# VHH binders against Protein BPS1, chloroplastic (BPS1): the designs that were tried, part 12

Target 1, 306 residues: Protein BPS1, chloroplastic (BPS1), of Arabidopsis thaliana (Mouse-ear cress) (q9lmm6)
Amino acid sequence: ASSISKLVPKEKSDILTVSWMKQAMESLCETHNGIKTLITDLELPVSDWEDKWVDVYLDISVKLLDLCNAFSSELTRLNQGHLLLQFALHNLEANSPQNLSKAQSSLDSWKQHIVSKNPRIENCRAILSSLVQTLNLPKVKNSAKGKVLMRALYGVKVKTLYISGVFAAAFSGSSQNLMYLTVSNELPWAQSFMEVQNTMNAEIKNIFLSDGLTVLKELEAVASGVKKLYPAIQQGSIDPISLQPLKDSVTELSNGIDLVSKEVDCFFKILLSGRDTLLENLRSMGASTLQATSPKKAAGKNYRGF
Below, E stands for the ipSAE of ESMFold2; O stands for the ipSAE of OpenDDE; V2 stands for 0.75 times the mean of E and O plus 0.25 times the DockQ between their complexes.

## First folded at step 5 (VHH; framework vhh_7sr4_2)

Design i5 (from f4v5 with V100I; at its last look DockQ between E and O 0.79; V2 from the best seeds 0.00; counts 0 for: pae E 7.4 > 2)
Fold by ESMFold2, look of step 5:
Formats: structure tokens, sequence, C-alpha cells
Structure i5 (fold): chain B 306 residues (1-306), chain A 118 residues (1-118)
């Protein structure tokens, strides 16, 4: 499976690329699927869970689904700019005064679109802060299996919070969303994680000090290519060979955004499936309790709907 | 229920060898990466070696070429063969499993003492 060492790329210039974001999200998918496998391997069905374990799982899952929706919204917004870029490139190739006018209008619209803020991303800090407020390692007294599960969920929460904080910072263009998590020193892996966090955060802050339009490398490459092209548009003549670098960067951006979007969708599905399975099991337990025994036990969480 | 039990530690002369074993129970051993870490008092735990569920191995720089990690899925056991031992290898050695992935290694045994002394 995915390794901490993969989070820190060999080349520091690869930090905050869409390739890195894809890898980070794949790692989250693997980690959250691992919880499902762990529950099975421990032979710890939901019917054996304490209520507080259910509460931990549900709190984490609902807030992570909200983060996924915010990230998907931003990726969709960025991808919508692709049509404006393609329309502009088509008209630049035609290279007539009317076509250059259409291209310029489309490129202006793309620039306005890219600099716009996404309200869902602006809200991610509140979601992340609420998860951090409940970041603790629950004590488990009479269950070795429960102790393993709760420690695993804590580690998963730490990893997910950190990566989600990096995504939120990158999409917002603000290092204020970058997480500096403090983790329980009771766990033997805590210092190793703190070292990775410190290394990554230092490099990410350096990237935010740059003067670019955006911190996402592939998006900045397109923005730079567009800016370089404006003088030729004003002159009324475009050399077709000079368009190829922009075409290449637009293709690279579009492919990268699509790949990250697919991984965010995969993560959303994993979270939703786990949540649906938990709620289904709780509903079945309540139905059995209502049918055979005390109705008071059946008044739990899974009987209070939307 | 879930247990990791280390054995095979002891006192050995410099240049000697030891073989550590870690018996695992209470989970599907073959699904998970296993590792060995070591710790001297007042220091953080250092990676000695780990082995993936598929058998891929990784070693700390100070032990490469001297130590070998292996696993036997039929006996639910991971091993650490330690050759050419040096005084700086003196530590408590912990068996660990990575239940959640990402090499966070969140479940540990009680440890076994290895002492290398002339």
Amino acid sequence: as target 1 above (306 residues)
Amino acid sequence: EVKLVESGGGLVQPGGSLRLSCAASGFTFSNYAMGWYRQTPGKQRDLVADISSGGSTKYGDSVKGRFTISRDNTKNTVYLQMNSLKPEDTAVYYCATDFIGWELYDYWGQGTQVTVSS
C-alpha cells in the first residue's frame, strides 16, 4: 500500500502538482478501505461496537463527505475553464481578425473564471477545525479489538486531516488552511508523522511565497502561456508553431484535473459506502430489537432520519 | 485477542548473531505489513526493517546487509535475523503491524531486549 515516503516527492518541484494530488488521494482511498478490511479481519461486526465507536466513525465520515464535495466542486470549476481554452485555441489557429477577437474574449473569460473564489473551498477551514477539535485517542478498557480499531481510526483521521488541509490550502491559495496537527505522543508513529508534516509544510509555504497566479503548477503553466500570447493577438497575427506549448499545457492540465477528480470521487464512494453499511447494520439491529425485545433500545441513532 | 509476542533477544558479543521472532494472533496476519523497530531509552523508535504483505522488504541504513527480515504466513510469524552485531545495536526491539497502511505502524508488541556487549 501507500507509504509516508511517497507523500514527500523526490523532487520538491513536484509538491502541489496535480500528479501529487492524485497520489495523495489514492493513498486516502487505500487507507479508508483498510479500515473496512480491518473490521472484517478482527471479526468485529458493528453489532459488537460500543456506541462511542459508532459516534467516532459517523462524525469523521460525514465531515469528510463534505470536504469531498468541496474539492469536487473546485475541480469541476477548474475543469469548466477547459471549454474556454479550447474555443480560444481553435480561433487562434484560424488566425483572422474576427477569430482573434473571439479568442481574446474567451481567454479573458478564462482568466476571470480562474481567479474567482469558490465559497465551498472557503468553508473548508471550518470543517477541518471541527474535526481537529475532536481529534483525540479514545481510551478502550475491556476490548483489545476495540483498542486496535480506535487507534487505527485515530491514525486515519490524522492522515486524512493533514492531506485535506493541504488540498484546502492549495485550492484556496492561502497557507492559512495548512494544518499543523499535534498528535498523541502515546503512539509510536507520532514523531515520524510530525517529521513528515514539518518537511512538507516547509516546502509548501515556500511555494506560497512565489508571485504566481496560482500555486497549482499545471494551472500556472497555462496562465503563463496565455499571458505570453496576448502581444501577438494585439498584433493581429499568430505563428501557429508558437501555439504548441500552450496546447500541451492545456492538455496536461485537463488530464491531471480529470485524474484527481476521479480519485476524489473514489474517496467519496468509499466514505459513503462505509457510512451506508454502518447505518444499514444499525437499522437491522433496531428492527430486530423492536420485534423481539425492548423498544427503548431501538430509539437509537439509526431510527432518527432526515 | 490481538497479540504480538517477541522472542529471541538476549546478551551477545560484538560480531555475534541473534534471531528475533514475533508470533502474531487475533487477526489475518497475511493481509498486513509487519516491521521491527528499536528504541534506546530517551530516543524515538527507529525503523530496523519492514516487510509488506506481499514480501517486499525495507531496511534502515545502519542495518542493511547485516539484518534480514522474513515472514512465515503459515505460522503467523515474522523474523529478524541479526548478524555482525555491534554495540550500537543494543536496544529494545519491537514487532509492529501496520493495520491502517501508510506505514504508520500503530500496533506494537511488548518488545525484547538485545544487548551487545564485550
Scores: ipSAE 0.013, ipTM 0.473, lowest interface PAE 7.4, mean pLDDT 81
Fold by OpenDDE, look of step 5:
Structure i5 (fold): chain B 306 residues (1-306), chain A 118 residues (1-118)
Amino acid sequence: as target 1 above (306 residues)
Amino acid sequence: EVKLVESGGGLVQPGGSLRLSCAASGFTFSNYAMGWYRQTPGKQRDLVADISSGGSTKYGDSVKGRFTISRDNTKNTVYLQMNSLKPEDTAVYYCATDFIGWELYDYWGQGTQVTVSS
């Protein structure tokens, strides 16, 4: 079971690792799948939904898709950087003056690539802000099932918004994307969430205070490995054994990115599927209404002219 | 309609036992984790015990070894066997479900009073 409390890793140093990111995104997938299950179990057909419920769902879902796209783009960008690293490593292994020069150039390009900003990630702040502005628990009147659904959706929104904020902060290298959400005290889990948020945010802030190229642990490990090799590269001689730590770091990063990417894709698909299902239901309702309003063609009295 | 109805509460002497039941309806019971919380006036609700859809259990520290949570999916019921009750166990006990699987229970019953007194 994906618990919000499980977002706090056992080891504080595991925060903002690719492993943590994978788990967090996986948790979102599970949560959103849970909502689908809930909707089914509540036996609450879309026809019984208030318009506001539909609007809330559609608004949230589209914005979350945008966030997923942004995250996916950043992961892709990181993978592109990986190619530069691979090329560099290949040249470093050759250990000729010409190859070392190429390797250095590639590593320089990688550094520049990593420090560059992704506009899609930068736009996450606006999306997140928009979602925060509408972070309210809708009042539901005269629908017990509706009340359950809205409460669940609210919880999902809070969780998703927070995790997305962490992702945005991590990918942007800016703590400005980190969310400090205020949850309604009417909800019994509000305190628990706030505690988790406080704990996580405190640790994340500490990470941002560290001197590094990035806040992602595995990426920073690569950066550190690269930094350590520069003197040898400049001296024109590299010990092959000295390359192994960097190779390992690069591999770990690549594997981690792939895992996170898969989870983001999964989340995207879940969101899309939910949205499509809702829209299909709405369409079908509209069609039924149109059919109901179609005037029964007056059966022409066949005047049998006798 | 989603309903959680607690029963089995009452007055018991220290060292006594109670069994609470929570009958669930309005959802597929077997799909969701269930939990028991308790609350005293002026205090927060605390987790007593929970049980996952798969049957994994967790207990609050104060009740470990004394309380047992179980579920019967055929009856859509979650149980809390409370043994060796203490005055400190006096509270309103609430049944809860976690609909979205995040282990922050979001739907609660009305509660049942448990009073442990000599």
Scores: ipSAE 0.624, ipTM 0.841, lowest interface PAE 0.8, mean pLDDT 90
ESMFold2 (binder alone), look of step 5: mean pLDDT 83; pTM 0.830

Design v5d6 (from f4v5 with G101D; at its last look DockQ between E and O 0.65; V2 from the best seeds 0.00; counts 0 for: pae E 5.1 > 2)
Fold by OpenDDE, look of step 5:
Structure v5d6 (fold): chain B 306 residues (1-306), chain A 118 residues (1-118)
Amino acid sequence: as target 1 above (306 residues)
Amino acid sequence: EVKLVESGGGLVQPGGSLRLSCAASGFTFSNYAMGWYRQTPGKQRDLVADISSGGSTKYGDSVKGRFTISRDNTKNTVYLQMNSLKPEDTAVYYCATDFVDWELYDYWGQGTQVTVSS
């Protein structure tokens, strides 16, 4: 059972790792798939939905798609950086003065690339803020099933917002994206969530206080590895053995990014599919209503002429 | 309609046992985690035990080793076997469903009173 408590890694040092990110995103995928299942199980056809429920779903889903796109763009950007690292490593292995110069240039470019801002990630704050502003539990009248659905959606929204905020903070290198959500104390799980949030946010804040180039652990490992090689590069001689730690770090980062990317894509598809299904259902309803209002063509009385 | 109906509560002596049952309807039971919570007047509702759709169990610290949660998907029922009951276990016990599989239990039964007294 993907417990909210599972967001807290066993080891505090695992926070803001690519492994953690993968797991968190995977968990979101599972949760959002669960909503689809719930809707089916509740036997609550869209025709029975209040307009406000539809609006809530559509609003949340589109904004979450935007977040996914932002995250995907950042992961792509990181992958582009990976190419610079690969090129650098290749030149470092050649260990000629010319190749070392090229390697240094590539590493410098990588550093610049990593510290650059992604406008899509920067925009996540606005998206997240918008979602937080509408973080309320809709009142449902006269629909027990609707009440269940809305409560579930609320929980999913809280989870998604928090995790997305952590992603946005990690990718932006800014704690400003970190969410401090307030959940209604009327909800039984509210306290548990708040505890998790407090624990996680405290640790994340500590990470942000570090003097690293980035808050992503694997990326920082690469940065550290690069930093350690600079003196040797400048001296014009590199021990091939000394490259192995960086190679390992680069590989770990790349693999991790790929895994996170896959989960983000999965999440995107889930959101899109859910949205499309809803829209299709709405369209179908509209068509049925139009057919019902089409006047039965009065059967022309065939006046048999006498 | 989603329905959770608890049963099996009652009065028991310290050291005694009770088995609570919760009959679920209105959803595909096997797809969702189920939980037992308890609440005393004036206090928060606390998790006693939960069981995932896959059968993984979690227990509150105070009931570990004494209580066992189980489920029968063929009967759409979750059970709480309570052994070695203590006066401190006196509470209203609630069955709950987690529809989002995140331990965000938000749908509850009416509850069943468990009283442990001499």
Scores: ipSAE 0.494, ipTM 0.778, lowest interface PAE 1.1, mean pLDDT 89
Fold by ESMFold2, look of step 5:
Structure v5d6 (fold): chain B 306 residues (1-306), chain A 118 residues (1-118)
Amino acid sequence: as target 1 above (306 residues)
Amino acid sequence: EVKLVESGGGLVQPGGSLRLSCAASGFTFSNYAMGWYRQTPGKQRDLVADISSGGSTKYGDSVKGRFTISRDNTKNTVYLQMNSLKPEDTAVYYCATDFVDWELYDYWGQGTQVTVSS
């Protein structure tokens, strides 16, 4: 039993569900909050950081904020399709030939909406590639607590990068965004992570080989329910009992998207708060440095303008 | 300095008992999960037991019912009570901690040898 195998759900059918995505984001929120607690518990305030620790934190956080914005943009786009689905369901219940024509038009618009490209998601590959290029475990000398922090940040980066790659692949409909990370062998968990990655990626690639409209399971359930109704719509006769599975899938999708959106927003806030705190501490260090400098120094322009 | 020091290993006959201890220092012990892992030469480290900061426990399948993990937050110490020992329990036992809560146990002690033989 791998200590990092919790990313793999018990049921393979739960891979690429909106429910899994919510759980993955919750886990990222907890992990990133844990860094703040660790810094406090190590008694390692930002004022004690070496410059390279600051650089690691800032590089990670700004790129992750960009990924969060892309993911939120896509979740908002998907949720906008809800009105088209509700309009269609209303007309399917009315069940006249005119109403069925309106429902079909709305369902066609929904399908086109769902498969359209989101430029923010298409840009995620560039962001992820940049994060991979800086995926290394920096060597820390003369600071045992700094080594602990840098190892923890590395693990957090690996987890976040992999999960973000899965999100980007799912939202883009392209397995090209799947990560095949190679991690430092110095860490005891590295082999277990690579085994989890290989297991997850194999299952995700199988889902991409299916001929569905989308790889997100709740969204595909709605698409499948819509496909099953088209013959009856064309014939001009809808059995009201046959609508209930579609209604249920639309409700499940809408609720799931709301929950994932909430967790992405939570993650964004955690990243932003951590970044703001670091920047405030750096400004305070700059102010303290100015106070500590000798008054006899010949200052040119402002001390910080170089 | 973050430090984990294991003790209590030794040679014991099958059916015997040992109690391992791990003394921790340099961090707020009560905030973090602790675990015991073991390694046989030429094999990967295997989970033996872990205990969350709140006291919830998990065990490897081969040790359930025989081993008990516990912690004493006032002494910054985690324990492994090992009963009904078998030759397959022979290994180096490592104490570990996970600072970031994704089961990425990334800080370890030097280990203590447990040998179970006639």
Scores: ipSAE 0.197, ipTM 0.635, lowest interface PAE 5.1, mean pLDDT 82
ESMFold2 (binder alone), look of step 5: mean pLDDT 81; pTM 0.814

Design v5f7 (from f4v5 with W102F; at its last look DockQ between E and O 0.56; V2 from the best seeds 0.00; counts 0 for: pae E 6.7 > 2)
Fold by OpenDDE, look of step 5:
Structure v5f7 (fold): chain B 306 residues (1-306), chain A 118 residues (1-118)
Amino acid sequence: as target 1 above (306 residues)
Amino acid sequence: EVKLVESGGGLVQPGGSLRLSCAASGFTFSNYAMGWYRQTPGKQRDLVADISSGGSTKYGDSVKGRFTISRDNTKNTVYLQMNSLKPEDTAVYYCATDFVGFELYDYWGQGTQVTVSS
């Protein structure tokens, strides 16, 4: 079980790396799977759930699915950019005037592609804001198990919101999506969370103050590599050896994106599965109630007339 | 039902040792982190030690080097070996479980009194 403290990378330079993003998303997957396990272990059937618990779960889950979709779309968009880079590298390797021109055009297209806004990512702010507005610990009366569940869900929500906010900020290139969540001091982990949040947010803000094309480290490495090659491209002569750093950066970025994508997909599936399970349980309860209310057809006394 | 039952508390002299046990039931013990907290009257409950499902341990600063948390998954029990006890260690000690792995210790035992006095 990953402590919230594990969100803080050992090295500050690892913040907003694809590696960190992978780990953060993996942590969310683990956390949400943990909730499923908890529900099972609590032996708290859905029939015993208060309506408000169900509503909270369903509301949060659908919004989180939306966030996952947004993140997935951005990762896909980045992968599309990767194709432009590959094409550029291929032409750069050919090192003819015509190929260099094509390479430059492709790199220009890549730059434009990377700086373009993703509407789905832009919409994350609204989703996150909506979730934050409902960030309260529900009061549970007369259910010890329910209390445990609600507290757990609250914690999961806080963690998910924070990480999602970091993702949204990173993908949008805007610190506006960065969350400053307030957690009740009544919770034992509140202080620890606040410390982590403060530490992380401070570092993230520093990254946003940088003059880079993007805040993602691996993507910025590619951008920097591209920038370094432009003079040679313009001069019409490229040393093949000079392409290796860019090739390496492009490969690292691509691999990282793939890993993050897999974790996002995993998270999506976990959320969907949890939601579907809940809905199925609700349907089954409804069906049982309908069966119970179906009047036993009075067995017609066949008066065999003797 | 989730249940945590502490045992092993008592009166001990300064420099003495105690071993606390917490028997857990009502959940898959091996899946969750366990922790020991302590509380004195009028003060907040403080983390003494915790152990993850994977066996990673964390200790409060005041007990580092003196206390050891361990777990036996076959017995559904978490232990706190307390050595070199000090009067300042006098408190009610509570066993807790973290169901989410986010330091959400929401289930507590009834506690066991530890008194360190000459």
Scores: ipSAE 0.386, ipTM 0.723, lowest interface PAE 1.3, mean pLDDT 89
Fold by ESMFold2, look of step 5:
Structure v5f7 (fold): chain B 306 residues (1-306), chain A 118 residues (1-118)
Amino acid sequence: as target 1 above (306 residues)
Amino acid sequence: EVKLVESGGGLVQPGGSLRLSCAASGFTFSNYAMGWYRQTPGKQRDLVADISSGGSTKYGDSVKGRFTISRDNTKNTVYLQMNSLKPEDTAVYYCATDFVGFELYDYWGQGTQVTVSS
């Protein structure tokens, strides 16, 4: 299974790449699916949940869905810039004064597009702060299974919150969304997480101190290629061979954004499915309570896990 | 009730062998990775060995080649065979499970003492 230490890539230059972001989301999908398996294996249907456990799950899941929507919105926005880049590349290959002028206009529009603020990303700090303020290990009495579930949910919340903070920082271009989480020392994994967090935060802050246009490596590669090409565009002479590095970086960016988007969508669906299953079981339990007039109609074992 | 109960610890001479057992109950044992940790007073718990639900194993560097972790899913039991024991292996050994599946090992037993002395 995936280790939390794998969030730190072997090469520090891989931090805040789309490849890393894809792997981080894959890890979250695995983690959240593990909660679903755990609930089933503990034989802990919703009918056995205390109301507080339900409240914890619902609060966490709705806020994570909001974060996923913000991330998908930003990925979609960045991907929309692909059309501007492709139009520019087509005109650069034609290499006439009219085509170079069109290409420059399209590249200028692309640069304006990528630096624009996304209101959904700007709002992520409030969502993350809300989740941090409720980050604690709940005490569970008279339920060993409930204690196991709440400990597992705490670990999942810590991992998810940290990764989401990194995504929010990367998309906003501001380290203000980068969090330092203080976790319960009673859990055996707390020290390992603190080491990962310290290592990752240090490297991410170093990346923010660089003078690039963006902290997303593939997007910065495109921006750098565009910047290097501007003098030749203004001189009216483009060597077609010199376009290949930009074309490669545009392709890499587009493919990477698509892969991250698919993993964010996967994570969203896992969260939504879990939430819908919980709400369906609560509705069924309420219907059984209201409509059950004989003991044999109140079947607690007909609920689906989670 | 979720329980992990370790047994098989004791006093052994250097070069000797012990077999630790951990009986698990209250969950579907075969779905989860199991591990052994050890701790000396005043130090953090160190991973000794773990075994995935599918039987894949990992070992700490200091025990590699001397210790073997195994599991019997029909008996809900994980074992640690400890050979060529050294005084440095003296510790409380804990059985643990990873319910979340990313090596958090968020649940563990009360431990069993292993003492290696001449």
Scores: ipSAE 0.053, ipTM 0.553, lowest interface PAE 6.7, mean pLDDT 81
ESMFold2 (binder alone), look of step 5: mean pLDDT 83; pTM 0.827

Design v5f9 (from f4v5 with L104F; at its last look DockQ between E and O 0.66; V2 from the best seeds 0.00; counts 0 for: pae E 6.6 > 2)
Fold by OpenDDE, look of step 5:
Structure v5f9 (fold): chain B 306 residues (1-306), chain A 118 residues (1-118)
Amino acid sequence: as target 1 above (306 residues)
Amino acid sequence: EVKLVESGGGLVQPGGSLRLSCAASGFTFSNYAMGWYRQTPGKQRDLVADISSGGSTKYGDSVKGRFTISRDNTKNTVYLQMNSLKPEDTAVYYCATDFVGWEFYDYWGQGTQVTVSS
């Protein structure tokens, strides 16, 4: 029984849902918290860290923060779209010719908004690429604890990079952000990961082949709902009952986005906290070294003149 | 140094029972998930059972109802009680730990041979 990675949803249809996204991001939060716990548990003071370990941590953390910011930006953008939908729904409920016109305009604006590109998401490719370029398992000599740490960091990086790539692909509507990572075969979980990646990527690719406005399932549901209402809007009469599916879809999307947003924020905070802790430790070490090098002021021999 | 040492393997008849133990050292045992894997020559290593730090358990489909994973945090030991053993259960069994909780186990013991034969 292949260790079912939590990354693979129980149902293939759950891939690129807001629910899946939430879970994936939550998983990242847990993983990164785990690293923090591990670092603490290893009782490996930063003073004993090799410079390369510090560099790896700092480099990864800052780039991941950038990714989080990009994702947060996109989620915010989607929320802005939600306002357009709400306005549209409100006008549709009024069902007057004037309100229907306003509703249509709002929906048109929403469509335009959704298909627009977010430059922060577009930049994710560069960030991801940079992380991939440094995707290596550092060799650790003469430090058992260091070895544990580096292996863990490597694993976390792989997981984070892959999930982030999926997010970037989903948000951009471009499969170009989808990552095909090569993991070191020295690691016992490498094969399992590769299998998961292959399975997931295959499904994601299939989703991208669909003729939808977006690859996000809940967003596509809204788009589909909107599309279905256009004829009635144009005819100047809407059955209130016909609005319910769209209302439901809009609500589901909104709730999902909020949940994902919370997890992204959580992830951001975890990353930031870890980084800050490391930097603080480094600063404290520097200060201690400076104190140690401060020449003991030679106690002036008070020559009591006899 | 992180160490996982398996014990309790051996030869058993079909329908018999074995209890595997894995003694862990070099980390705070109670903080991490532990798992048992098994591998036959030429095949991939498969999850038999795992147990979270909180005590949640997961089992491979082939061993559900027959095997039980447990842990004793006071002894830094994870156990695999194997009942109703079948010839198909013959494998090298490995203990593993997951330090980051991302469901891929990173550290493995040397393994213990379990042979189920008449």
Scores: ipSAE 0.492, ipTM 0.773, lowest interface PAE 1.1, mean pLDDT 89
Fold by ESMFold2, look of step 5:
Structure v5f9 (fold): chain B 306 residues (1-306), chain A 118 residues (1-118)
Amino acid sequence: as target 1 above (306 residues)
Amino acid sequence: EVKLVESGGGLVQPGGSLRLSCAASGFTFSNYAMGWYRQTPGKQRDLVADISSGGSTKYGDSVKGRFTISRDNTKNTVYLQMNSLKPEDTAVYYCATDFVGWEFYDYWGQGTQVTVSS
């Protein structure tokens, strides 16, 4: 019995699906909101944190925001391919030799587009390595509430790092971004996490060994559907009704990408809000003697105006 | 002060029943998943059951069908109803809180002894 099995889907075939990625990111959003609630519930003032914890928290949060930006950039890039797929489907339905030629060209462009490297994703390994260097269970001196908070933050770090490593591996197409995290044996969940990590990493590595255009299942399903249609495209005749399976897979992919993108944006907002709240608490508690970093504005809107 | 206080342990005959309670304080109880762990001397703590903030439950294989976890958010209390008890259920039972929401039960109480013996 695995007590930490929420990450492991019931079916192994659901690993590295866009649907699973949406659920994993949703779970991160819940976890990080829970930490904000815990900080409030404990009533441990930020001014009583050791100074280095505040600096470490701010550095870690910036790195997580950078990961979110990289993930959003990749999701946007994949979504841009949707227009090439729609153009191809339109021409496949029209089914003349000229339309089939345009469809094939658009599908070839789509294949080239989805295998292209994203420089922001390539940088994720450096960011993740930096975060792993700070992965430890901090010793808290003389504070029972501080100990509760630091142990909870450690679990949050482990979960966030592991999920982010899986996302980075999936988006980069490289198992080099898969991490094997070693966690403190003192924690009752440590063994369960190690077992989940071993199971997930083994299945993900098997997926990377398979032959295919990509490791993302919904994206590969579209690629497979395209491959099945190539003989008919070369023959110059497509039955428009027989296109429905490809249309369905294109719709599923587009919807899945949109849902994951929304959850990544949600996670970004949670991280930014937590960072801004910490900086404002430091300013309020320290009066004029602490100089907080200037507030950031998100994407051309004032987040204070929600 | 964050506190989890277990109660309701004791000596019971095989086949008997016992209800454990865990009173929580020092945090907003309704926000967090709660769990019961048990530990036999010289062994690691095992998860017996958990219940999410929304009421979803999960059980260890050895207690499934015999134990029931429940929560009362108005009393900040989680319960473990233990039926059809067996000698191998003898352990110290700990209440735990999952502050991170990933079954990372990172805080637990002092425990209550359950002994199943003739």
Scores: ipSAE 0.041, ipTM 0.538, lowest interface PAE 6.6, mean pLDDT 80
ESMFold2 (binder alone), look of step 5: mean pLDDT 81; pTM 0.819

